# Designs tried in a protein design chat: VH-VL binders against Vacuolar protein sorting-associated protein 28 homolog 1 (VPS28-1). Part 6

Target 1, 209 residues: Vacuolar protein sorting-associated protein 28 homolog 1 (VPS28-1), of Arabidopsis thaliana (Mouse-ear cress) (o65421)
Amino acid sequence: MEVKLWNDKREREMYENFAELYAIIKATEKLEKAYIRDLISPSEYETECQKLIVHFKTLSASLKDMVPNIERFAETYKMDCSAAVYRLVTSGVPATVEHRAAASASTSSSASVVAECVQNFITSMDSLKLNMVAVDQVYPLLSDLSASLNKLSILPPDFEGKIKMKEWLLRLSKMGASDELTEQQARQLHFDLESSYNSFMAALPNAGN
Short names: E, the ipSAE of ESMFold2; O, the ipSAE of OpenDDE; V2, 0.75 times the mean of E and O plus 0.25 times the DockQ between their complexes.

## First folded at step 1 (VH-VL)

Design R9 (framework fv_roconkibart)
Fold by ESMFold2-Fast, scan of step 1:
Structure R9 (fold): chain C 209 residues (1-209), chain A 118 residues (1-118), chain B 112 residues (1-112)
Amino acid sequence: as target 1 above (209 residues)
Amino acid sequence: QVQLVQSGAEVKKPGASVKVSCKASGYTFTSYAMNWMRQAPGQGLEWMGWINTYTGNPTYADKFQGRVTFTLDTSISTAYMELSRLRSDDTAVYYCARDYEGSYFDYWGQGTLVTVSS
Amino acid sequence: DVVMTQSPLSLPVTLGQPASISCRSSQSLVYSDGNTYLHWYLQKPGQSPQLLIYKVSNRDSGVPDRFSGSGSGTDFTLKISRVEAEDVGVYYCMQGTHWPYTFGQGTKLEIK
């Protein structure tokens, strides 16, 4: 049975992905509760939460056809992880980043775009540090970053970070979805992201955070 | 380290049923299907069927359809094979084995000898 | 069902000499993905079968390089370049391309 053999291989990948999604949601719930209960520092929380958000975003994108609604997934598996669902799906940023963005509320549209850019830079850099270097993992993150940078009118059209991200998106678009960045490419992308982030922060200082 | 540990030898009379267990450790139980095989004394290997460990859905070889039942207890990473209406020619060593990619069996249990005699 | 035929069924070999086992399938084992799902198992006396070679020619982890598999379509061969005492047992080919899974009759390798 050729059809049966194909289904078995697809099922194996599905089980692995579902187990990973379940684990990320559970880990995020525990981390949120620990932070709320003041059992970990804000900096420790932010670092660990960013890692979980990065992993979730990459996995969720690859599973969108099978798991289009994460809230329903959590409900189906009776996870009781409302804090994690809020963090991963609704907010998309650690509580510490969300609170920093809220501190600039009187300039709401600019502040929200700045927070979005910061989150996308950090998420992209952390993805590379976690060795999530497949094209289908990296491309969505750089696409989101490029889109958020383009929303911010204070940055000139020739801002180096905008140009670099566009160049990377063009390069990645010529590769297969499951292809991985070489070690040299990953190092160069990380360098370009750090350089662009530093230039971005220099142009848009958040002295109060 | 992956291990599959089966229950001990059984002696049964014709017409009885036997239930063999296979306890998995060292991997995520629900990520791999479990196969069941048997081997009569001095004979070759015969595939009996498999069970999807995530859904619990079994698939049985035609020869065993209606006499064999595969079940799971995922809370203890254990698969079960129950064979009913035993005959003397059901005397065999029964094996569980982990399915890799729907293709081959990478880890096997140690086997359970079932003897059917009167 | 796909019929798997092994030859020889009994293989007496002198230590240090080469051994060869043939496996033929009644249908092509090439799957639509381009892979050939033919595998070899060894059952040592009193033990469960263990994987030797998967997908025609790939040695499983820990399998010595004196074991090699080859073949295509319907005709496959397992070779042992120098038989050691540890190699005694029954060798089975198996196909995973077509369901149900089917095994060859087994080849008993023994030292003479």
Scores: ipSAE 0.000, ipTM 0.395, lowest interface PAE 18.2, mean pLDDT 82

Design T1 (framework fv_tislelizumab; at its last look DockQ between E and O 0.05; V2 from the best seeds 0.00; counts 0 for: pae E 14.4 > 2, placed apart)
Fold by ESMFold2, look of step 2:
Parts: C-alpha cells; sequence; structure tokens
Structure T1 (fold): chain C 209 residues (1-209), chain A 120 residues (1-120), chain B 107 residues (1-107)
C-alpha cells in the first residue's frame, strides 16, 4: 500500500486533477503568447493549441461538479492567463482556425457561428484519434457539432454534413451510454467527420470546392 | 451459429408477474443488444424493450411501469419480467438479437417464440 | 411514438409477377427502416435493413427503397415460398414500432 501526503484516495485524485487543469491553462497561456510574438510557426501553434483544447474539454467536463466556472478557478489560483481563458473557454479553437473562419464569413455573427462549427469538427475528430469511443463521450461532441451546423444559415438544410451527423446522433441515442463504438464504427465515424468537414469548408464563401 | 430460445410459463393469472428467459447459444450476450418483442393472437408485432451491452435498458413507454429486462452474462441469458398482467398481455413473446457493429442492421436472429396466455 | 402504416393490408399476386408493399411513417425516419417476413408458426425473418440493404441469404428478387416517410418493399418475381405477412419497422426513435403487416397471397 503506498502512503502519500493526501488523507485519502478521493482527496488525492481531486488535487491531482486540479493541478492538471492548472497546468493546461498555464501551458495554453504560454503558447498563445509565443504565437503572438512569432516564436512558433502557425502550423506548430495550431497543432499544439488543438491538443490543449481537447485535453481541457475532457478534463473540465469530468470536473464540472467541482469546478463549474473556469474563470473563477483561474482567479482563485491567481492565474494571469486571460489569453488562455479566452482560447479555452470562449473561442474553443486555435487563433489560426478562428482567423480562417472569419475570412470566410460575411458578418461578425456569421464568423462566430463558422468558428463554432470548425471548433466542433476539430474537437470531434481529434477526440476520436485520442480513442474517446464511449457513447457518453462521443454523443455530446456530435450534438454540439450538429447544433452549430444548424445555426449556420448559409448551409442548405440537406447539407451532407448535417444529414450524416444527425444520423450518427440517432444511432448513438439507440446505444447504451457506457457502450463503446466498435473499431469499425469508430473508423466510419472518423471518415464521416472528415468528409463532412471537407464539404463544410468547401461550402464556405471563397473556400472553393 | 447464434441461436436464441425463449422459455417460461405458458399460462399466467391476471395481476401476477410474467417471467420469461431468453437463452443465447453460439454467441455471447456481451456482444449483442437483445430485444423483447410480442405478438398478440392475430395481431402485429409490438416492441417491448432492449438491453444494451452495458446492461442499461430502454422500454416501450406503454409498458415501462410494468417491465424489467435484465441479463446474466455468466449464464448467457436475458430475462423479461412483466408485472400486473391482464388478458391484453396474451401473446407470443420473442427475443431477438441486434448486431453491435453493423449500424442498426436490424433484428437478424430471433428466438422461436413462447406463447403466454393470461387467463383466470 | 412513430406510427408505421402499411398498404395494402392484403395483396394477392400471381406467381412470377411483381408485388409492391408500401410503408409510411408519421414522422421522418431517415433511412432507418427494416422489413421482416413472417410465415405461420415461425418468428419474423429480417429481409431488408437501412431501407435498401438485403440481409444475408435474402434472394435478389427482394428490394427495398425509400427515405424520410415513404418506403417500399418490392418482390420482382413472386415465388410460392414468398407467401407470408410482411412488416416494416422504424428504427429511428424509441420506441421501435412496426407496421400493422401486409398479408401476401398467391392469386
Amino acid sequence: as target 1 above (209 residues)
Amino acid sequence: QVQLQESGPGLVKPSETLSLTCTVSGGSISSYYVHWIRQPPGKGLEWIGVIYYSGSTNYNPSLKSRVTISKDTSKNQVSLKLSSVTAADTAVYYCARDLGYDFWSGMDVWGQGTTVTVSS
Amino acid sequence: DIVMTQSPDSLAVSLGERATINCKSSQSVSSYVAWYQQKPGQPPKLLINDASNRATGVPDRFSGSGYGTDFTLTISSLQAEDVAVYYCQQRSNWPLTFGQGTKLEIK
């Protein structure tokens, strides 16, 4: 039996999770500053930022009951991380992705919805690459994606991506929450997400086909 | 080859609990969803409910207050209990398999069915 | 609950002729429709899943089509062994629901 500084196992896991959340926020702040100062290429920034965003979403969801407000957490621990909080909580996509979405939109409202769609696509695809295959992990991601696609009026109602994601949501709703996607199901969902994302980007103004 | 077989009492008195068992052979119930379906004499098919890989369940709202589906993985069995039965519960009862990897491919293996009569 | 309505209730068709059975849902069910064949004294047998995909061992004369609310099962050349009751089923929403059945007979 290992004896630690912690009083019990539950308390130890709580503090370990808080430390991990703190580390993610700090790392994101440093990454944002490095990007603004041209110390990292846009492609390297985008890759690392996406990893942090995915990890943050997973961890913050598991801590929802204990840390319902990330901004309050940052204030409590005296974190001067306003760029990270914006990126992780408000934007949810790398700055490079946010700027590409804005260039494709005709209004600030449209730009915001396009950014939300891109965020949800990337989060969903990368979550599958990280082997998040339980129904209760996947369903919320696809639900957010489907909802954001429905907000974007420049997409027709029969847009392939809307149809595919609604079909997956219906299939997942028929499964048990703790059931896992099979390997074949996960492969198919990954292909459907990638296909839908490519079609979505092609449907944006000036994105081409 | 996967096979399903229902078993249980053929006659149940009103207000009592109907208890049926679906025994699966040639496969594992840990790999499938298992449904219960019934068919009243001379009538169509009615879906009762499903038990998932995890052991979670979903029931027809018309029966939800009276139905329980459970599984025993070690015996490879799925059970149906329907409480407070009436003559309207007289039917042939089927269990059926649903494949977990083939996106809603349907109920591809059915048991032979067991006839239950609710009569005083 | 999504209501599945089949038409006709019964159908008599000569051997070798085409039989068509229709199924209409009260709400859109996308492509999530299955078709079953049931002979007297037997359990239902899966014919078609996902509106148009034939199940293993189902002869090519059986085909399904449709999307949304209107679905069709077609038997291109009726054989004597095809005499049965046919059911459609939506698999889009809980509870799963079946059509009332269509009895197919030889004329």
Scores: ipSAE 0.000, ipTM 0.466, lowest interface PAE 14.4, mean pLDDT 83
Fold by ESMFold2-Fast, scan of step 1:
Structure T1 (fold): chain C 209 residues (1-209), chain A 120 residues (1-120), chain B 107 residues (1-107)
Amino acid sequence: as target 1 above (209 residues)
Amino acid sequence: QVQLQESGPGLVKPSETLSLTCTVSGGSISSYYVHWIRQPPGKGLEWIGVIYYSGSTNYNPSLKSRVTISKDTSKNQVSLKLSSVTAADTAVYYCARDLGYDFWSGMDVWGQGTTVTVSS
Amino acid sequence: DIVMTQSPDSLAVSLGERATINCKSSQSVSSYVAWYQQKPGQPPKLLINDASNRATGVPDRFSGSGYGTDFTLTISSLQAEDVAVYYCQQRSNWPLTFGQGTKLEIK
C-alpha cells in the first residue's frame, strides 16, 4: 500500500510539473508575441519575462531526467511555441536584456551598431542560402536583426526593413518550431532581407563606405 | 466569473472633463489588461486606450492629448478621463479585459456599457 | 493606423444557410484578428481570436480563417439568434482598429 501511495504521489507530482511547464512555455510564447507586436512596454516585458525564465530554469532543472529536451516536450504536446523555446532554452534572458548586452559590447559608436546590423542581415541571408529554413533556425536570426535595427536611432521609425522583419517574426511565431519555410516563403524572405539590406545601406551616409 | 461594470455621468457639458469608472469583480485588475472602447449612436467601435496590469498605458493617437486611463488596485477599479469634450464624444463607453499573458484571447469580458451624452 | 474594411456592409441570409463575412486589413496583420458579435443593446461578444480560434462557449457553426490581409468569418448554418452586427479587429499594432461592421439579417 505504501509503494502504491508513493507511486500515486509521484505520478501526481509529475503531471502537476508537466502542466506547470506547459503553462510557462505557453505564457512565454504569448509574452514574446506581445512584445514583438508592441502590446507591452519593454520594462513590463522584461519584468514578466524574467519571472518566467527564473521559474522555467528552476522547473526544468528539477525535471531534467524526465524532460531532458524542451523542444521534444513542446512537440509532444503540439505547442507551436518557437519564440518561447528560443527565449527559455536558447537565449536564457529577456529580449531587452539580450539587446542591451549586445549594445554594451558595441557601444563605442553608431558604426558598431551599423556593423551589428550588417552582420545580422548577412547571417540571415546566408542561412537561407544554406537551406537552414526551419522556424527554430530562422526565428532567432530575424529576432536578432530586428533588435539591432531598433538600436539605430537614425533609421526612420517607419523604415520598411523594421516592418518586414516584424511581420516575418509574427508569421513564424504561428508555425511549429520544426516546421520549415516553403521554397516560396524562403525566396520571399530572402528578397525582403536583400531589399531591406539595400535600403538600410542607402539610409546611412557613412555606413556604405 | 469575472464581471466588468461601467459607471459615470449620463450628461456632460461641452468643454468639461468626462470621468468614467470600470469596476471589476470576480478577478483582480492586476491580472488583466483593461481597454476602453466607445461606440457613437448608430456607428462602429473605436478603441480609446488600454491600461496594462503594471499600470502603464497606451492611447489611441487621435485621443492621446485628451485621455488618461488609471487604476486603483485596492478598489479593483479602472478609470477613464477625457478632457475638453464635444458632441463628437457622445457614445456608449465600454471597458473590456484582455488576459495578462494571453493578449490573443481578444477582449473576452466586456461591461454592459454606459451612455454618455455631451450637450448643454 | 491599420484600416480594417469589412464586406458586405449588410447581409441577408435564410435560416439554415451559410453566411460569410469578409475583412481586409490595409497591411499584413499575420493572424492577429479577432471577431466580435454585437446584438442590439448589448456589448460586443468575442467569437474568434487569432483568426481561427473559437472563444469558449461559442457554437461550432462559427469559424474563422485567414492570414495576412484577408480574413473570413463563416456561420455554417444560420440560426435566428445570430442576427447581429459583426466586427473584425486587428490586434497586430497600436492603435487597435475595428472594421466598420457587417449587419447580418434573416432573409
Scores: ipSAE 0.000, ipTM 0.440, lowest interface PAE 18.8, mean pLDDT 82
Fold by OpenDDE, look of step 2:
Structure T1 (fold): chain C 209 residues (1-209), chain A 120 residues (1-120), chain B 107 residues (1-107)
Amino acid sequence: as target 1 above (209 residues)
Amino acid sequence: QVQLQESGPGLVKPSETLSLTCTVSGGSISSYYVHWIRQPPGKGLEWIGVIYYSGSTNYNPSLKSRVTISKDTSKNQVSLKLSSVTAADTAVYYCARDLGYDFWSGMDVWGQGTTVTVSS
Amino acid sequence: DIVMTQSPDSLAVSLGERATINCKSSQSVSSYVAWYQQKPGQPPKLLINDASNRATGVPDRFSGSGYGTDFTLTISSLQAEDVAVYYCQQRSNWPLTFGQGTKLEIK
């Protein structure tokens, strides 16, 4: 985060608040990833997540005039914290709470399946960021993601994310294992993954605020 | 060329656990999705389950409570365990390679199959 | 589960003639259908994927068609080596399911 030097007390307070907001978002992102990777227990996650959410709500309310849009804030500072943004802004509740609500609606909407989907999205996107663009690297990840998405009955067959992944898999199937995606192709795939991820997260049942 | 070969006991007693191994040669098991399919004598094909690239699994709900699929990358093997077997589990068991569930391909490489008879 | 129903259960066709096997799904499976050939004492062999895509090494006399709930495997000119049991499979939904099989013989 690029922070301007403050000249007065008011500016200082503003930047301190920004730093705090930044820290909450980053912490939430790390926590979300840790939970998805089973590095933290559901109970511990829920406790910590709830703390962050409360802190975020308090801070964001106070910054409403200066930071009216959290998504824009995240974009401005290139935070790349989509999971955190969803958790804090859209969901407003820990994933465990959200998943319990979803589980009651459908047997195919278990927390584990949702977590699997999220993990596969993140893994796929991260792999591309690491310039893992060979077909034999990308193909298995997208295939796993597609399969995971298909486990969720709450997602319709025509879910855009499913369609996009299938199209990519079809494209990759026509390529050699040692072939690599072009920079443009990799960028497009990343975009498709990100958009699909956002749509996926939005499609999840919300326990409400 | 990628080849799959099933192996394990041909005879299992009722209530015991059926254990089979699928050995892959000519390629890395970590690069493929591997299905288990069985075929009772004179009958059709039944899908048992699959293990993904990531190591995740998906099972037929009819067998889910009794089935475990795992893999050992160091040995290039996929394992199938089916607990509490009965005569109904007598079948030829196949492992098959797949490039992905939603990939526009089927199970393109199969093992020769191994016969398992459940008898006292 | 999605039920795949093949028709007929058995079929006898003269050499050189067209053989047609049908498969109907209990619900739409789009194009997520594969066809397999199984000869006695052998494992199934993939013939067609994605309803109409011929697998590698499969003779061009084999073709698949269909979308949604109705699918067809066609052998344009039956050869002696084509005697086998044929299975359709849906790959749209878990669990994967097969048709009951169609036994193809020479008349």
Scores: ipSAE 0.018, ipTM 0.523, lowest interface PAE 6.2, mean pLDDT 88
ESMFold2 (binder alone), look of step 2: mean pLDDT 92; pTM 0.947

Design T2 (framework fv_tislelizumab)
Fold by ESMFold2-Fast, scan of step 1:
Structure T2 (fold): chain C 209 residues (1-209), chain A 122 residues (1-122), chain B 107 residues (1-107)
Amino acid sequence: as target 1 above (209 residues)
Amino acid sequence: QVQLQESGPGLVKPSETLSLTCTVSGGSISSYYVHWIRQPPGKGLEWIGVIYYSGSTNYNPSLKSRVTISKDTSKNQVSLKLSSVTAADTAVYYCARGEYYDSSGYYGMDVWGQGTTVTVSS
Amino acid sequence: DIVMTQSPDSLAVSLGERATINCKSSQSVSSYVAWYQQKPGQPPKLLINDASNRATGVPDRFSGSGYGTDFTLTISSLQAEDVAVYYCQQRSNWPLTFGQGTKLEIK
């Protein structure tokens, strides 16, 4: 029947999401240990770790009603993944980014601002992935991101991310609060966020060519 | 409807500065990005750069030291200047509207000028 | 720079038959690929946005597909007016880059 099919789909999605969350936490733990043991380069570690953090943020937001506490999830499934929990829940950024932020803090309070910028990028991208694309959902996130980027003296005023966020805020300000981004607008905004985030990471101290 | 029209000198001598203008009608240059693209005779398309709503620019690294894109909102015009030209800069130059959004969505570079031919020759 | 490589360089297809043009990127560009048609003496015309979204006024015989590094433009039933050079373009990273072009001719 229809009711049985609906419940079967919900149950399947729940199990798939739980398995995915479990896999992300396990993968992050292994990656953290590989980095600590010097088995992976800082560059390779950062790339892979950032992918896991983004994936985790998206999944954990979609599961927040079922899994409000990630530490409890890890305990329930007997995961010995303290390094992953720290990275994904407490830190929110790769160890290499923490190291660079700490180095920049020697001249200011930039470490906390860098972490704020990273969190605002991740949160904005997560919103789009969860199809939370109404103007009144997106505008506050981009406003927070724009404000945090403007706090960093390291970034020039013409930094691409600053310009793109300002242009998006202007565009959104001309729309109604309940209006939604089209699929194409949402994909373009996600691209602009991802591209700006990558440029932002490259601009942090200790990122070298 | 929005239309873009390029204009320029046609002929430019080696080592001089090429100056082109893109005139926009039917819409405001403040409502979208404007790109410059060129096409050498018998060859493919090369992206030169873009100017944003704010007036900020982004350039192809291969041309960045020689290229400047600017706009005059009061005239609804976008200008391209390319310094120290050589025979390799001989091409048809296009301006195009990009990253424009309306209620129906994104259009990419959906409106192009007809192109203006630039020959670098003595 | 992201390098866009098209195949084949030239293609001859009979009227009414299917034409397929491929485009590969040197690194992932997600779905941020556009396709353009250029006829002699004319500027490029946008055909496809975001890998698969047909531009306004473009006939439904034109379709695009792909994600990541591999993209395809398909013309389901070739018509005489489709003779042109076709370009793919990525807009994932600056600088924007185009494929070298595929020349489509009637066989």
Scores: ipSAE 0.000, ipTM 0.429, lowest interface PAE 16.4, mean pLDDT 81

Design T5 (framework fv_tislelizumab)
Fold by ESMFold2-Fast, scan of step 1:
Structure T5 (fold): chain C 209 residues (1-209), chain A 122 residues (1-122), chain B 107 residues (1-107)
Amino acid sequence: as target 1 above (209 residues)
Amino acid sequence: QVQLQESGPGLVKPSETLSLTCTVSGGSISSYYVHWIRQPPGKGLEWIGVIYYSGSTNYNPSLKSRVTISKDTSKNQVSLKLSSVTAADTAVYYCARHSSGWYLDYYGMDVWGQGTTVTVSS
Amino acid sequence: DIVMTQSPDSLAVSLGERATINCKSSQSISSYVAWYQQKPGQPPKLLINAASSLQSGVPDRFSGSGYGTDFTLTISSLQAEDVAVYYCQQSYSTPLTFGQGTKLEIK
């Protein structure tokens, strides 16, 4: 570096836009988790989530040449915001809108069961990230997740997430209660949970489509 | 600056319904969540429930069959009703606001009323 | 329900010394922990939000740390006005639950 111009508008705009993108993704993750944990009403969640989605769409369009892949941006800044990335990139509508579409395609009880499934996915993934990998810690979480997935009539019996969770429960049942998952096993389970969660969300009707 | 103030009867008889009011000043109840928390004499804190600014509610499962939280936006008041009271319901009752300033920062309750003492006795 | 367990139940610390209060959750709750101070005849006062975020107006001798299941409230240099009961609270899921409280007194 020979000269750095502090008044370069393009460089300042880039840093400001990156900071704003980071903030939107973090805010959306917090909002998604608050909704999943029933700490916020569906109407308040929907209003605030819609604002974040609108701002995200405008900002991501302006940054498409510099940030063509939002998942890579989140990875680069170590954000750990999978719920936000799904909401902003994959879904494009608040969970309440998505769940209303699912409910109108079947029964209204589907919406609450969908929320239960999402909560169980997030809880299981968070537990692994915190290195709580003993069989007696992991098994109850996967059992709850498997049970909640089986309550949804809109998911086929051979849904990949149902199969994967049953496979893990069977594997864990052959281990002692105090045994711990190896680092490799924990990573594989986390990967399976993330891929199953993404497939689960993709299987839900999108109210905007 | 927002302030919360609880009011209600100091004494209520067993089997009756306890009715408490939380009056909000310095801000609108339409702008934040209001929680009800109670504390029996010499004991810890127990969460009763919350009313969101939409008017939706969420209650502690242990009290859900007996509790109703409602609000009157025109009076800027939040009400708690607890039916079929017993001596176990004797406590100081607090109303509290969810964290102010940032909508997405729902971790702690930053503004509390002074508390109102309720004794369940014949 | 998520159970919050504090330790110790009571703690005596000399003026100017460090006080440490621990809080353990029955399951992982990420950083969804708040800490409160309650003096006799007063309502609880929020000290720490989101496990480590100091509430505006609270002295900087107070700090919070932890993630997952184990959380700590630290007072770096105890003052006389810090005598109180301290409570941790989780907001990870409903019902919201509090620890049993830790009584802090001067040694």
Scores: ipSAE 0.000, ipTM 0.447, lowest interface PAE 15.1, mean pLDDT 81

Design T6 (framework fv_tislelizumab)
Fold by ESMFold2-Fast, scan of step 1:
Formats: sequence, structure tokens, C-alpha cells
Structure T6 (fold): chain C 209 residues (1-209), chain A 120 residues (1-120), chain B 107 residues (1-107)
Amino acid sequence: as target 1 above (209 residues)
Amino acid sequence: QVQLQESGPGLVKPSETLSLTCTVSGGSISSYYVHWIRQPPGKGLEWIGVIYYSGSTNYNPSLKSRVTISKDTSKNQVSLKLSSVTAADTAVYYCARELYSGYDFYMDVWGQGTTVTVSS
Amino acid sequence: DIVMTQSPDSLAVSLGERATINCKSSQSISSYVAWYQQKPGQPPKLLINAASSLQSGVPDRFSGSGYGTDFTLTISSLQAEDVAVYYCQQSYSTPYTFGQGTKLEIK
């Protein structure tokens, strides 16, 4: 009886999560096409795209064992969403942000690593705005951000953002996976992320070029 | 060194609005959270609420309908307004700043407190 | 709301002896506990944050321990200046809540 109930629950959760993933990919494709066709402003595009990326990142992390390859998922369900797959999987940031991040990169830094750092900052900040504040939702995002910052050779080891993210990861490691950040903790983390992001962008060579 | 100083009328009539100001020196209120805490005579400490960097607030549910916390960054001041006061609101009112150390949030600097008596 | 309960309500300890104050939370709060000292006519003074992190300038005879629901403040060798009311406080969730206080006196 318990095995049957467990199978039924897991199967329901799988289908619900697959339906949600499908919807996010479709919505992202529609949004990318609307932006390319100039049917939506850059600022409206960026806001909506960031929300979709945050939802995607959280959901894909929870589905890692069932859906290790998003491109294969899109192929399996015949989605024909190449723009969405690029945005969510390859780029990880809205087109507007990706272009700004690339323009800030010099020949002494990797544009792809810079884009990865930008993605992880924005995803982390927006997860808090969307009230995705459980430790098991937040920790992977901060872990990814910390790892990406460490790949970028132009940032010194004592860069403020590296220190702050390491401190938050240590703090979260003291909590249970299902524990949630308090409103105050979430706001402080958001502030720390925004401050670190601004410092990060300022540290990039030729930010306007 | 950062210092916080509360100020207000000291005596407030029942049903009126209590207005207190916390003035910060040695640091910017934009750099930390500011809390209000009160202590009735001979009793313990009661958390009233907090104002975050963004200006967003969070209040004790028991006081939420009567409390407003706001800040004026140009004056480096945080204000507390408590409406419809009664004798139960008689207390010493403190403001405190909150810092983050990577492991915890903690209120490290408190004002000296300002005494508020609600009496006719 | 998280309820913080201290024990004892009052404690008398001889000079040079160990004083122990306990604090219990109604739910697990990891290590998000601060301890304060309050003397008559003064604001509370932060002694310890994160259950065990001693605040700069606080004598090392003060120490904190605990995790989850049970926390302890210890003064290893009581001095006359330590006479005060001590409060525990949680910062795990809003509203922030304090224990009822423990009055420490010299025997």
C-alpha cells in the first residue's frame, strides 16, 4: 500500500513538473520571438525573461535526475523551441543582459564566464523576489554563483562578492534543506547580491564598450 | 563609531498618535536594517518592527494595524508612528541597527531609549 | 510566532562562581540566537550572536552554546559588574522574539 501510494505520488509529481517545464519553455520561445519582432519593449522583455529563467533554473535543478538534458526534453516533446533552449540553457540571461555582459568583456576575460556570472547573480536575486526562499532552492543558486565568480581570473580572491557568497553558503549549510529564509534574511541576501552585482559589473574592463 | 539616538514627546494622550525619531550618526541608514523595540516598565523586550535597506517594512502582527516605520535618508533618520495609543503603550522605546556577519543577523548598536508615558 | 522561554527567572551566584542561564525555543531555530545584558536605566547590550559568537569587547568569561531548540549562556567566573537582566532573542523569523529575561544577582 505504501509502495503504490508512493508510485502514484511520484508519477503525479513527474507529470506536473514536466507540464510546468514544457510551459516555461513554450513561454520563453514566445517571449524571444516577440522581442525579436519588436512587439515588446526591451525593459518588459528583460523583466519577463528574467522571471522565466528563475523559474526554469529552480525547476531544472529539482528535475536533474529525471531530465538531465533539456535539449533532449524539447526534442522528445517535439517543442520546436530553439530560441528558448538557447536562452534558458546556453545563455542563461535575457538577450539584453547577455549583450551588455559581452560588451563589458575584454580579451583578458572570457565572455562566456562573464555571462555565466551575470546569469547567476540575476537568477539568485529574482528567486528571492519570487519568494523561492527554501534553503534547497537558494543554496544551489548561490553555489553556482560562487563557482562562476571563481572561474573569472580578473576578479581577485578577496573580491567582495566572493566573500559574501561564501559566507552565505556557510550560513545556509547550518540550516536544514527544507528550512526557509526569513523575510529579513531574504532581503539582506538580496541587498548583498545587488551590491555584489554592481561591484562585479564595475570591475569588468570597458563596461560601456 | 555609529550611534543611534531616539527622540519624542515623552507624554502622549490616549487615542493620539505617538511619533518617535531615531537619528543615526557615524553611518548611513542605507547601510543597515533599523529595528524598533519597546520595554514596558518592569517588563521584558517587545519587538515592534524593522525597516529594510529598500524601505520595505515588517511589523509585529500584534501592532501591525497601528504601526508605521519610515525613513528619511537625507536626514539619516528613521521614524516610528504608533496610532490610537493606550496605557498599554507606555514603555521605553529603543531603535537598533542590524548587521550581517555571514552567519547571523544581530542588533549590535542600540539607542539609549526614550521614555513614552501614555496618560491623560 | 516563536516563543523563547528562559530558565531560571532569577539566579543568585557567588562572586567567582559559574552562572548558567538557559533559553528554549518553541521550534528549531538553528543557531539564530543572540544574548543581551541589560543594566538598570541602560539599553540592552549585545553579548553573543549566532548562539556562540562573542561580540567584540565582551569579556571572555561569557560564552554561549546550543543549536536547534536549547541554548545556554555561561559566565565562568561571576564579577560584580555582571549583575543585570539577561535576555535571549531569536532572529530566525519575524516577529523577532525575546525570552522573558533572567535576573542575575550576587549571593
Scores: ipSAE 0.000, ipTM 0.424, lowest interface PAE 18.2, mean pLDDT 82

Design T7 (framework fv_tislelizumab)
Fold by ESMFold2-Fast, scan of step 1:
Structure T7 (fold): chain C 209 residues (1-209), chain A 120 residues (1-120), chain B 107 residues (1-107)
Amino acid sequence: as target 1 above (209 residues)
Amino acid sequence: QVQLQESGPGLVKPSETLSLTCTVSGGSISSYYVHWIRQPPGKGLEWIGVIYYSGSTNYNPSLKSRVTISKDTSKNQVSLKLSSVTAADTAVYYCARAKWLPSYYGMDVWGQGTTVTVSS
Amino acid sequence: DIVMTQSPDSLAVSLGERATINCKSSQSISSYVAWYQQKPGQPPKLLINAASSLQSGVPDRFSGSGYGTDFTLTISSLQAEDVAVYYCQQSYSTPLTFGQGTKLEIK
């Protein structure tokens, strides 16, 4: 009996996650089409597209073992969403950012560090969602994020995300290792991470803002 | 293929500091998390701590006041120092790597282990 | 700390028969469970990651299942080389914690 109930719950969660993934891909396709057809402004497109990309990366990372291939997922569910798949999987940045990046000529070393920064943002935000709120769980993740942001010369030293991460690291350093963030602190950190991530994406490349 | 190899003293006196080194070959340590795990004779596995690709660390609270993990990327080495040792620290010590995503904290490559005995 | 409890502590199974090892977490940990095999004098070997993902190079007679608090490692047809101690491990929260181990022997 217990095994059957557990299998039913796991199956339901899988379908719920698949439905969410499906919805993100569909929403991204519609947004790409609206932008191509000039139905939405570049600034509105970029803001909404960044949100979808962040959400997609968080969800796809959590689904890696069930959905290792997003292109195959789209094929399985008969999605005609090639623009979305390109945007979410191949590009990883909004079309407006990609266009500015092409104009500024990014190097391969910058690209790898950008990917590192993105992964550290996603990992940090995901950990908060998973109730990993003890100082000794959070501090290493923010430390990794701060270090990766400092590797990017295109980000100024006073970039908001760099400052906020240093502030959080300082605050956490005053706490005991086993101390936990309060609900208010965890929500504030998540907000700071999300806003910093959006600013980070908007700053890539440094030219064209 | 990546291989990990622990090295250090076989015998350590009580109250002294235990120093172990994990040497990585066949790949770079800069893109992986490296964990230290120990196993007392006839007992199970105990997680000691981890060093992330950035050099940041996280330690088991039960050992935190005595443990330091560090790395030297130029030598592809990760080190463990455990201070104020007692007989309870007698164990086989392992280093192991994991991919850097939290969802993949499974440790896929382990060193062969090095035996540490704490006695006078 | 998340406590991982395995059952049984020891198990004797005949060659070719199914072996089942259970692991329970003290709180919900989604699918953040790995399974390891340890033979005498050897380091642990990763068998299963993320509760159900078979590690490359591991025979397909090994399988993992589970979500939340209850996890299972299954060996569909026991072979002589499967004699070992098996450990579950959670990666949901630090400190990372292991089950106490299950000793699997041939009957």
Scores: ipSAE 0.000, ipTM 0.434, lowest interface PAE 18.5, mean pLDDT 81

